# VH-VL binders against q10241, part 1

Every score and structure here is a prediction.

Target 1, 199 residues: q10241
Amino acid sequence: MVFAIRIRQFHTTLVSAEKNGLQKLIPPRLKTIWNQMLVETKGAGNGPERFEMIRQKYKALTADEIQKYKNKLQEQFDAEKKRFMETLRSFTPTEIDSENRRRSKEAHSTGSRYYRLRHPDVPKKPSSAFILFYKELRNNPKLRQELGIPEAISTLVEETQNASKAWKELAEDKKKPFIDKSKALKEQYDKFMKEAGFR
Unless a header shows other numbers, all headers, positions and changes below count from the first letter of the chain; Kabat numbers aren't used for antibody chains.
F, E and O are the ipSAE of ESMFold2-Fast, ESMFold2 and OpenDDE, as the mean of both directions, binder to target and target to binder. V2 is 0.75 times the mean of E and O plus 0.25 times the DockQ between their complexes.
[cut] marks letters that were taken out.

## First folded at step 1 (VH-VL; framework fv_relatlimab)

Design r1
Fold by ESMFold2-Fast, scan of step 1:
Structure r1 (fold): chain C 199 residues (1-199), chain A 120 residues (1-120), chain B 107 residues (1-107)
Amino acid sequence: as target 1 above (199 residues)
Amino acid sequence: QVQLQQWGAGLLKPSETLSLTCAVYGGSFSGYYWNWIRQPPGKGLEWIGEIDHSGSTNSNPSLKSRVTLSLDTSKNQFSLKLRSVTAADTAVYYCARGDYYDSSGEFDYWGQGTLVTVSS
Amino acid sequence: EIVLTQSPATLSLSPGERATLSCRASQSVSSYLAWYQQKPGQAPRLLIYDASNRATGIPARFSGSGSGTDFTLTISSLEPEDFAVYYCQQRSNWPLTFGQGTNLEIK
């Protein structure tokens, strides 16, 4: 049994193994006690017998035992999530994007949905100037007063309409802090992406 | 905090085109599907279609020939056009955010809904 | 398309009682099933995703179970605000489909 592979001769094999790992990667799911008991009793009797067995086991659990079970399942989920994130970090953002395109194309052709992967270290795009203004407006009663907007937060529809109108009518010098902040966040994002090798 | 606000024409005649727009506030388009769902008065929910940040779309086959989904990333908006409407298209129309990833809910944020009535 | 059948169509109960709502899929959807609550004049509200996980802010009295083709939503002790229409939804296959709904009404 040869374990060490000559990289130059076996590049294709190594690449294929890496591709297969990413191709089947899906996020972990937090299990309930019922889900776990279903897994543990696989093959134990027929469906109705198995469900009754699980029901009786669950009823027999004390409150302390239920909490311990939940804690163990949470610990398992945290470990699986950590492993999932570490696996994603072993691939480049470009490789993950390529896999997502493959999944999207396959899903479209088969009518099935797919899990879109994201590299853990790639941040979400920064907020626009308007979104920064909108957030400030929600938390700043003085600003609302200055712009003629009621201090009380109304419906979400009314709030966004008021913010949009205020932004359009806002003098350029008052827009500038939000525009500058948005530009700074975008520059920080772009710099991070280049320095991390994501672009 | 993500918010979806929608608007568009509420009264249409048969053969006209329905046009609805949904604006996304407080969040990024990236990493999500942006959906349209409708509900005829007194009836259940019907999925219309989805669009992602790249402009890739999927639509319900029953409506595909009449549905156009579009995205305006500069305005953080996505839109639905449904052509050749009939009385059967009378419904409340919702926009909604769908997760790309396994760990969040299917449609976790919804617009307020728009009642569209098609009558002669 | 995958057809989701909900039963019963109408369930009449009193506050404090346990509600059990069923959703059956025409084909396996694995665990890719969600539950929504809808009150008159409002958009649906996500309750449960991936068959058994409670959405953020959903009270502990709501629970989901099942896999494959048979799913259940349980409300352990009904509160007055729980009387609403409930929908199941699958995300296993396109097109995404919803059940026809169960109307939970006050007795």
Scores: ipSAE 0.000, ipTM 0.459, lowest interface PAE 13.1, mean pLDDT 79

Design r4
Fold by ESMFold2-Fast, scan of step 1:
Structure r4 (fold): chain C 199 residues (1-199), chain A 120 residues (1-120), chain B 107 residues (1-107)
Amino acid sequence: as target 1 above (199 residues)
Amino acid sequence: QVQLQQWGAGLLKPSETLSLTCAVYGGSFSGYYWNWIRQPPGKGLEWIGEIYHSGSTNSNPSLKSRVTLSLDTSKNQFSLKLRSVTAADTAVYYCAREGYSYDEYYFDYWGQGTLVTVSS
Amino acid sequence: EIVLTQSPATLSLSPGERATLSCRASQSVSSYLAWYQQKPGQAPRLLIYDASNRATGIPARFSGSGSGTDFTLTISSLEPEDFAVYYCQQRSNYPYTFGQGTNLEIK
């Protein structure tokens, strides 16, 4: 049989197994001594008894033992973070973006929070014109005043509502700087992605 | 104000290559995925594939071996080539925009459609 | 991969009535579901995205609801121009897929 090499101009979707790996991936966090003691005692006694056991165990630690414990937890965190970053590098930026979209929608529908992933070698995705405007509003008291928005920063929900209303009512000439900036940032991002071979 | 206009061959014989082009007017070509969707007569919609302005593509596994997506950023155009056509490829073909940004998840602008008939 | 099943296949109603159209996914699509309207000889028109958000220019009588696997499109009071075919579409996983359509016809 003749061996043939085919040049493909389209990409396959993620296989189920690879998707499952990405879908379960969460950023590691540095454990406190208390968190670690909770893990070590998870089968020992009821809630009050377990907390008392942890208190007694912590009280028994010398300053030197505390420092060694902290050093061990830091080393474990550093190793986990390195593995996390290496795992992220095994996926394409578009695969990570797709997973973030899934997580965002699932979090919204369940009312929970989610862990957003970012490819280690990719700069932050460019903001839309609206998001650039939103960020400018947070840092520009004069602009807030001009648009009738209170200078004091409110809740995320209220800030988003105020920014959305202001954006819709904003004259096109005042939107233009944000639209132009967004386009320029997207072009820079796309150029970077192409030059780095990320697809 | 964004408008997509498409053109290409309408009548094909089995084994020929279908070639369609879509041009984008009134909006940014950069930062979006550009899609092809088809609809056989009297049937539902089938997604063919997408192309990002960087040239990156994804396509329907059922059509993957026959589909080539390309773009011309200088003209704000993107194209579909589907090779080795059969009667099963007879459909109205649409181009459509799908946003890459968080705010634009779905096909918000569509071309007018091109009827492609494959017959002897 | 993900199959979307729309019901009913045909819905016969009169102007002024309420229409309720269903779309069910073979697995969770979270809220990554859109609804499109298609009239004879025309391209599909986006009505609803992200399960419940109305697209720009879409009348308030159109509303979407649901998450996961069960979704509904509601038209609160039918206008003559609303008689058309409606498609749901998921964007949760590749390949993107559409339902088979619901034909909303005048009684």
Scores: ipSAE 0.000, ipTM 0.404, lowest interface PAE 18.1, mean pLDDT 80

Design r8
Fold by ESMFold2-Fast, scan of step 1:
Structure r8 (fold): chain C 199 residues (1-199), chain A 121 residues (1-121), chain B 107 residues (1-107)
Amino acid sequence: as target 1 above (199 residues)
Amino acid sequence: QVQLQQWGAGLLKPSETLSLTCAVYGGSFSGYYWNWIRQPPGKGLEWIGEIEHSGSTNSNPSLKSRVTLSLDTSKNQFSLKLRSVTAADTAVYYCARDYSSGWYEDWFDPWGQGTLVTVSS
Amino acid sequence: EIVLTQSPATLSLSPGERATLSCRASQSVSSYLAWYQQKPGQAPRLLIYDASNRATGIPARFSGSGSGTDFTLTISSLEPEDFAVYYCQQRSNYPLTFGQGTNLEIK
């Protein structure tokens, strides 16, 4: 019975040959039963009538039926998300960045938000030397001791201030491992981007 | 995982410029909006503005262009400057991440710890 | 700007009771609405995003519903740690705006 409810699916159009396909691409959203019933009843009755209809439909569902409905919506979302990611992979990171700039300008002119796209295969940018040092400090009691930094973290503000001060005062030979690691990570990132055809 | 840490001036005189910095740990700026929100003592939340990795910004018009947002990708930091402060600018200031995609669960999360800024003479 | 109105301003309940908090928008925000919890001396904590999706780590007793202009946050059975101020927030239009808050206090 619950699966007899007509569920409108998010449709991802595979028009990779046309830039228009990228312009219309929006990320799928996991629907609640309420959200889905709103979609299904669009144009059915006046607002108060429609909301009461949905309320009655939802109230009539057993706990087991609710869980099955949620599972069905989750499966639909997972399928839509997979298709969305496959569509994004058909475009270059540069094309996606250009589309995001267009969307940002359009949204700014209309006063609305926009759906920012991200290429699924583009990794996070590499950490700076300071961030690598900060991560090391959090997990290395010996290093903290050597630099006069308290073992216990009272506040994250104090931790960040202590790390920043220590980094600024740190001898160049002690900074070098973090600087070298940061450079190596950036080279690895740049190599990946070129080999994947992203640059 | 991703953590935000903020710092800056705690006590200002009227007419001075408020300057706050937020550092991002455990992630990059790419794919996210980076936000400033404030909360006057005993009152609700007010959005100040946002900046994305490309340098594009949006800010609350009610602050009458007193707001400047910037980011420094080499330090993984973003900053707020609020010019010509008055007692009305006394508030706890928060930095926060927001992702507009809708599928990453990155509405305002994470938040910085907050910085109390008091404007008095 | 889009104005978000939360009701009630204060809700006094006991642990174990059901809490229902409302947020109404002056114009449609579609599903671009989030709910946050704030305890004294702490930054707000994301509970619900995109009207009805529970954020990672948020207990199942929290649920969100609604679309357009009428939104609800429900806590099915209150725990002592749930007594806090709750804010709704829209991201449909600039400027981004928050509701004035609902103070959930222990009876």
Scores: ipSAE 0.000, ipTM 0.455, lowest interface PAE 10.4, mean pLDDT 78

Design r9 (at its last look DockQ between E and O 0.06; V2 from the best seeds 0.00; counts 0 for: pae O 13.7 > 2, placed apart)
Fold by ESMFold2-Fast, scan of step 1:
Structure r9 (fold): chain C 199 residues (1-199), chain A 123 residues (1-123), chain B 107 residues (1-107)
Amino acid sequence: as target 1 above (199 residues)
Amino acid sequence: QVQLQQWGAGLLKPSETLSLTCAVYGGSFSGYYWNWIRQPPGKGLEWIGEIDHSGSTNSNPSLKSRVTLSLDTSKNQFSLKLRSVTAADTAVYYCARGTEYYYDSSDYPFDYWGQGTLVTVSS
Amino acid sequence: EIVLTQSPATLSLSPGERATLSCRASQSVSSYLAWYQQKPGQAPRLLIYDASNRATGIPARFSGSGSGTDFTLTISSLEPEDFAVYYCQQRSNWPYTFGQGTNLEIK
């Protein structure tokens, strides 16, 4: 084999669940074969020479070898992601929000990007009344006809303009079901957050 | 599937305030930065700023004093205001989604864009 | 701010040929570099992120390589629809910046 497929060895810095553990936590990234070859050829020639070397190595790989390499990198990523999420679960959403504020302030001072964190078990926020109306309008030909909108689904631009105009012109009593549903979804979200201890 | 739709005033006089809005469909504000980018006619792209679901913002230092970014989570919309416009602000303005989390394989930098809004500033 | 310089400014090729586009950063951006395609009257389209990963739906003929300060976008065999302007972008440091663009035009 002209190329031995190998994952470069490294030592992972273990972090505790104390404040320092959260400060250094960054999301893992799925490496490509090219990314891995760059790591393995570090210090070999100048940039263009090194890239040409990697290009030749990559072209020499069979389809089967490429797939096996990708599978190995995917397994590594999945394991790193699992550890990352388990670490996040050891902190409260409030602690994570505080860390995000610290990261934002530090990034503004240094000019560097930062990785924002999210608690894995916090659900997405519920839809607004308008978004609920927009979804209903797309799936309800009778409602479209009642509001003077063609039954056939148009381009995204036209659908958004039609929905926005219709919503603004809609009588308050006809808006009420969407407003009420949005309110109910928000109450369900708030109840979940409180019961899960995320407040 | 995520879709961004934008709108706002297209013709302005020097010294006026530009106001643009971008609506997000099919996705949540959480986990992303929501961006504004502009492109003067025949020129390249310039990043204006970003806002996340908590209202935290970063903006291009060259525009920071004139830029206000805001969001309305109840409507799934975010907005740009650029004050004291001049002819140099004439451009197509785009909204776009950026990732906060590289571990989410479906998220990419500026993976979804609005259709663009041409803003012309003329005396 | 980090300045991205793209070369060549204009590349004239025929369908079926290989295109190689370069992007150089004034300081290291690690692998936080993306490539976009833009056609007249349209918003940019994400092609490559994190230097070498193809975005969803992007044909295999597009590939990215590089790290640090030297990056390349390669189109292995040009299709008629590939003639467009290409931009590189870094997200390593604020403000996020774009290159000036390479115009890939039909010969």
Scores: ipSAE 0.027, ipTM 0.565, lowest interface PAE 6.2, mean pLDDT 81
Fold by OpenDDE, look of step 2:
Structure r9 (fold): chain C 199 residues (1-199), chain A 123 residues (1-123), chain B 107 residues (1-107)
Amino acid sequence: as target 1 above (199 residues)
Amino acid sequence: QVQLQQWGAGLLKPSETLSLTCAVYGGSFSGYYWNWIRQPPGKGLEWIGEIDHSGSTNSNPSLKSRVTLSLDTSKNQFSLKLRSVTAADTAVYYCARGTEYYYDSSDYPFDYWGQGTLVTVSS
Amino acid sequence: EIVLTQSPATLSLSPGERATLSCRASQSVSSYLAWYQQKPGQAPRLLIYDASNRATGIPARFSGSGSGTDFTLTISSLEPEDFAVYYCQQRSNWPYTFGQGTNLEIK
């Protein structure tokens, strides 16, 4: 009886440690020089003084120094990206999806942004009919014209809102091609996931 | 919708200082590099410099000694001063929104532009 | 600075034809290349960013490709409104630089 409890505790601790790794996993970002300097000057002062110091340092940089800095940041990013991808591959798509659900719930509760993780060897989830429509709307001036949506440069938020409105107002027969395409993509995705042993 | 509006004097004499201001409407002022770009008549585009919300600046080395970029965050405005102008500085000057300053690989380089201001330097 | 050389300087085509514009960098810019369209009396308009991504509102007939030093902007079927000057721009190295432009004119 004692041996069975120890194996369960080790499995729970390993699963817990593994779960902990995924929870802390965030996509790397290519940092700016400013961001890097913020990190480097941590503790060197508070607020305006620190910012001014960074500003002065940045201002003093030559183009060559800036480029050197950028190259270094790129190298760091590439290395982090590699680690990130390798780490992701150590988890199953199901585990990643579970983590995404957790992150989503937390983000909704806090109003924060969350990073959605994707297994590197798993295709992107198929686009919904709306997303397909939205993509078409963005790249099809004829469609935009037909729907009375101007081709003006707008924010992503505004574009999404406009697209959402247009989609809601769109006749069902006009929605059908996007719906059908979305279904087909989903079927293909599901087939792949099954064949690949991810489901 | 994000809109950039720019203004300033369009006629200068040699050795004077060019002064242009760009105001940002309908979007966040923070989080982006704000840029100035110029285009001599019938010529290509030249990047002048950028400034972020913290006042951090980077300028074209060819103009660095003469360029000053500044911010008025209270008004969501940023400005360009170019000292000691010559005929070679005659151009249409544009303000533009650059990439998000959190990332070097942001999605939209120079995605919003001002209407441009023709600045002519003549004796 | 990185020099971007665009070719051809002028491209004369008819509506409906395919346009291919080239931009060559003096050194690698990775994928940090953008394409702009400029019409007379207007500010440049962003078409493509990061070599191959269409900006918001850009028609599907516009496409970008390439990496490193060689980049291409393709317009699959020209519309009358597409006749303009096109510029490539790199943001890999300071200072940011533009190509000299390709004038796409109606034949």
Scores: ipSAE 0.000, ipTM 0.498, lowest interface PAE 13.7, mean pLDDT 85
Fold by ESMFold2, look of step 2:
Formats: C-alpha cells, sequence, structure tokens
Structure r9 (fold): chain C 199 residues (1-199), chain A 123 residues (1-123), chain B 107 residues (1-107)
C-alpha cells in the first residue's frame, strides 16, 4: 500500500526567456496580508512567538491600513501577471507543450502537483467526436428515439452514462459523421496554428 | 499524492460534543493552515476555522465560543471539537488544506479536501 | 462579515452553450475571490483562485474575471461533466465566506 507523494513548490515568476526560466514559471498568486507581514517582520525564525506577534499586528490593523496592504498587494499581483503573460508570449506553443510534458512526467513520478502553462494566444482546442455526438443528442429528438434514449433523465450522471453507452454501442458507420467532423475541426485548428507560427 | 482522511462519530444527541479528526498523508504538514468547513444537507458551505502547525487558530466568530481546534504534529493530524451541538449543526464536515503562510511557497486555498463526514444531531 | 450573493440561483443550459455565473460581494474583496465546483456526494473542487487564475488541471473553458465587488465565472462551451453546483468564496477578511451557490443543471 504505497502512497504516491505529491509536493507543491513555490516559485517566483521568472523574467528570463531562457528554457530554464520556463521550467520555473508559475502563475502569479495574489499574496495575503499575512504573507506580506512575514516579509516585513523578518525575525529569528518561524517560531510560534513570531507568528503570534504577526497575528496580533494583523488583528490590530485599521480599515485604512488593511486597504493600504490590499492596494500594494494588488499592484504587485497585476505587475507580476503582466510579466508572466509577456514571458509566456516569448515562448512558442511547442516549447510550452514540451515544458508541460516535462512537468507532467516529473509530477507523475513523484505524485506532486504541477502548474500547466497555457500560451495566451493559443485558441481553444476543437471538440472530440463524442462531445459532438452528445451535443447532437441534446438537439435531435429523432436521434434520441432511434437510439432508445429516454426523453426524461433524472440526473446529469444518468444522462452522461446513457450517452456514453449509446456511443460505445453505435455502429461504426453511425459514428463516422462525428469522427469526420472532429477530424475536420482538428485539421482547421492545426492549419490555424501553423499559419500563426505556433507549430 | 496529498490525501486527507477524516473520521469521527457521525450521530450525536443535542448538547453532546462533536469530535472529528483529519490525518494528512503524502505532503508536508508544517507550513499550511488546516481548515474545517461544513455544509448542511442541500445547503451552502460555512467556514469553521483554521489552525497552523504552531497551534495558532482563527475561527468563525459565529461558532468561536463552541469551537476548539487542535493539532497532533507527531501524527500529522488536526481535530475539531464543537460543543453543545443542536440540530442546526447537522452537516457534512470537511477538513481541507489551506494557504501556505511562507511567501516562498506556492499554494491556493482549499486545494485538498477530506472525504467528508456526515454528522447528524438527532432531535 | 462579507456576504457573497450568487446569481442566478439556478441556470438551465445544454452542453455546448456558454454559462455565465455571477458573484457579488457586500464590500470590496479586491481580487481575493475563488470559485469551486461541487458534484453530489463529493467535496468541492477548486477551479479559480485570485479571481482569474485557473487552478492546476482546470480546463481552459473555465475563466474568471472581476475585482472589487463583482465577479464572473464563465464556462465557454459546456461539457457534460460541467453540470454541478458552483460556489464563490472570498479570502479578503475573516471569516472566509462562500456564496450560496449556483446550480448549473442540464436542460
Amino acid sequence: as target 1 above (199 residues)
Amino acid sequence: QVQLQQWGAGLLKPSETLSLTCAVYGGSFSGYYWNWIRQPPGKGLEWIGEIDHSGSTNSNPSLKSRVTLSLDTSKNQFSLKLRSVTAADTAVYYCARGTEYYYDSSDYPFDYWGQGTLVTVSS
Amino acid sequence: EIVLTQSPATLSLSPGERATLSCRASQSVSSYLAWYQQKPGQAPRLLIYDASNRATGIPARFSGSGSGTDFTLTISSLEPEDFAVYYCQQRSNWPYTFGQGTNLEIK
């Protein structure tokens, strides 16, 4: 009975466009007032006495002081997010995909969480054949009747299960329109990515 | 893989004390806030409180007079006691990992949750 | 205490449609706002933190926006697995509070 260990690492946003900078790139996080106070009150360590002093200082903050902290943290977050997006745009979608594969392999082997990166300019991926089929079922009563799917479904889980079962049992010639449409949408997506220089 | 496993008595009489424990596996116990959240059947979520590895706590003021949060750092466990329960305390209770409080760590609020424990306070 | 009010209470849509869920805070929470998804019998799942950042492993069809008092969760094209209850949560002030939820159900 072996538990896979997953660890979470804190990473500062890197401004470098190098491959090593990409490996450490993590979406910025809006820091809490507590975390900002940890920075401002650097002490002898992380012992309970330091934490209690910070807690008491936090509780003593006036509304104006809280707002000042929030404004500073928001400004820092906005600047970090802007730099993060600029850094992502300096990499190709292929480079980002490669980094995501590296993160996935490392996370799988250690059971850790990882931050999947998304290029800001990459459009949404096209629907799968099953998703196209499911959408057609919702809007085509004749198809539902042909496949014997009840008009009234009591739960979302039952509706999804019925659609999945119907898809698995569907003859290949009946699946083909959905498979062909999904392939065509993927080809259009791939052409866009190539023309935009992302592939 | 970080996992939270929780246990405790699920059926109580009015005036009894609710006692739940949550164990943390596959991750660091120190450096995080550990939380309890509850949800009455068919209703929304209510934050109960948080505790860190030093034993420092913060609790929802609406419950603070009845709530005791505690730790066992040797077992990577944290616990909730809620005194003087009534039917209004009937809910699913969740433990959850909260925010890291070290600035050099990455975290998001409530990213890992326990499986939930239904606690019913009989009339 | 900061009250979060979600609208609509129930949203009935079909797969492939766009869902827009709103969360309004009784006072400014800056960008300290998260979104969760919950399915029956399961614990909540973190979707969005800090108003607009997707949590690890969350599909790109989920996006969040807003700051201050008005926030929006958008699901650009609904998948069958997206029909659930959605909660917003603020972490600006103790106590942390949740909205009452939006039930996103299949039409």
Scores: ipSAE 0.000, ipTM 0.470, lowest interface PAE 13.5, mean pLDDT 77
ESMFold2 (binder alone), look of step 2: mean pLDDT 90; pTM 0.927

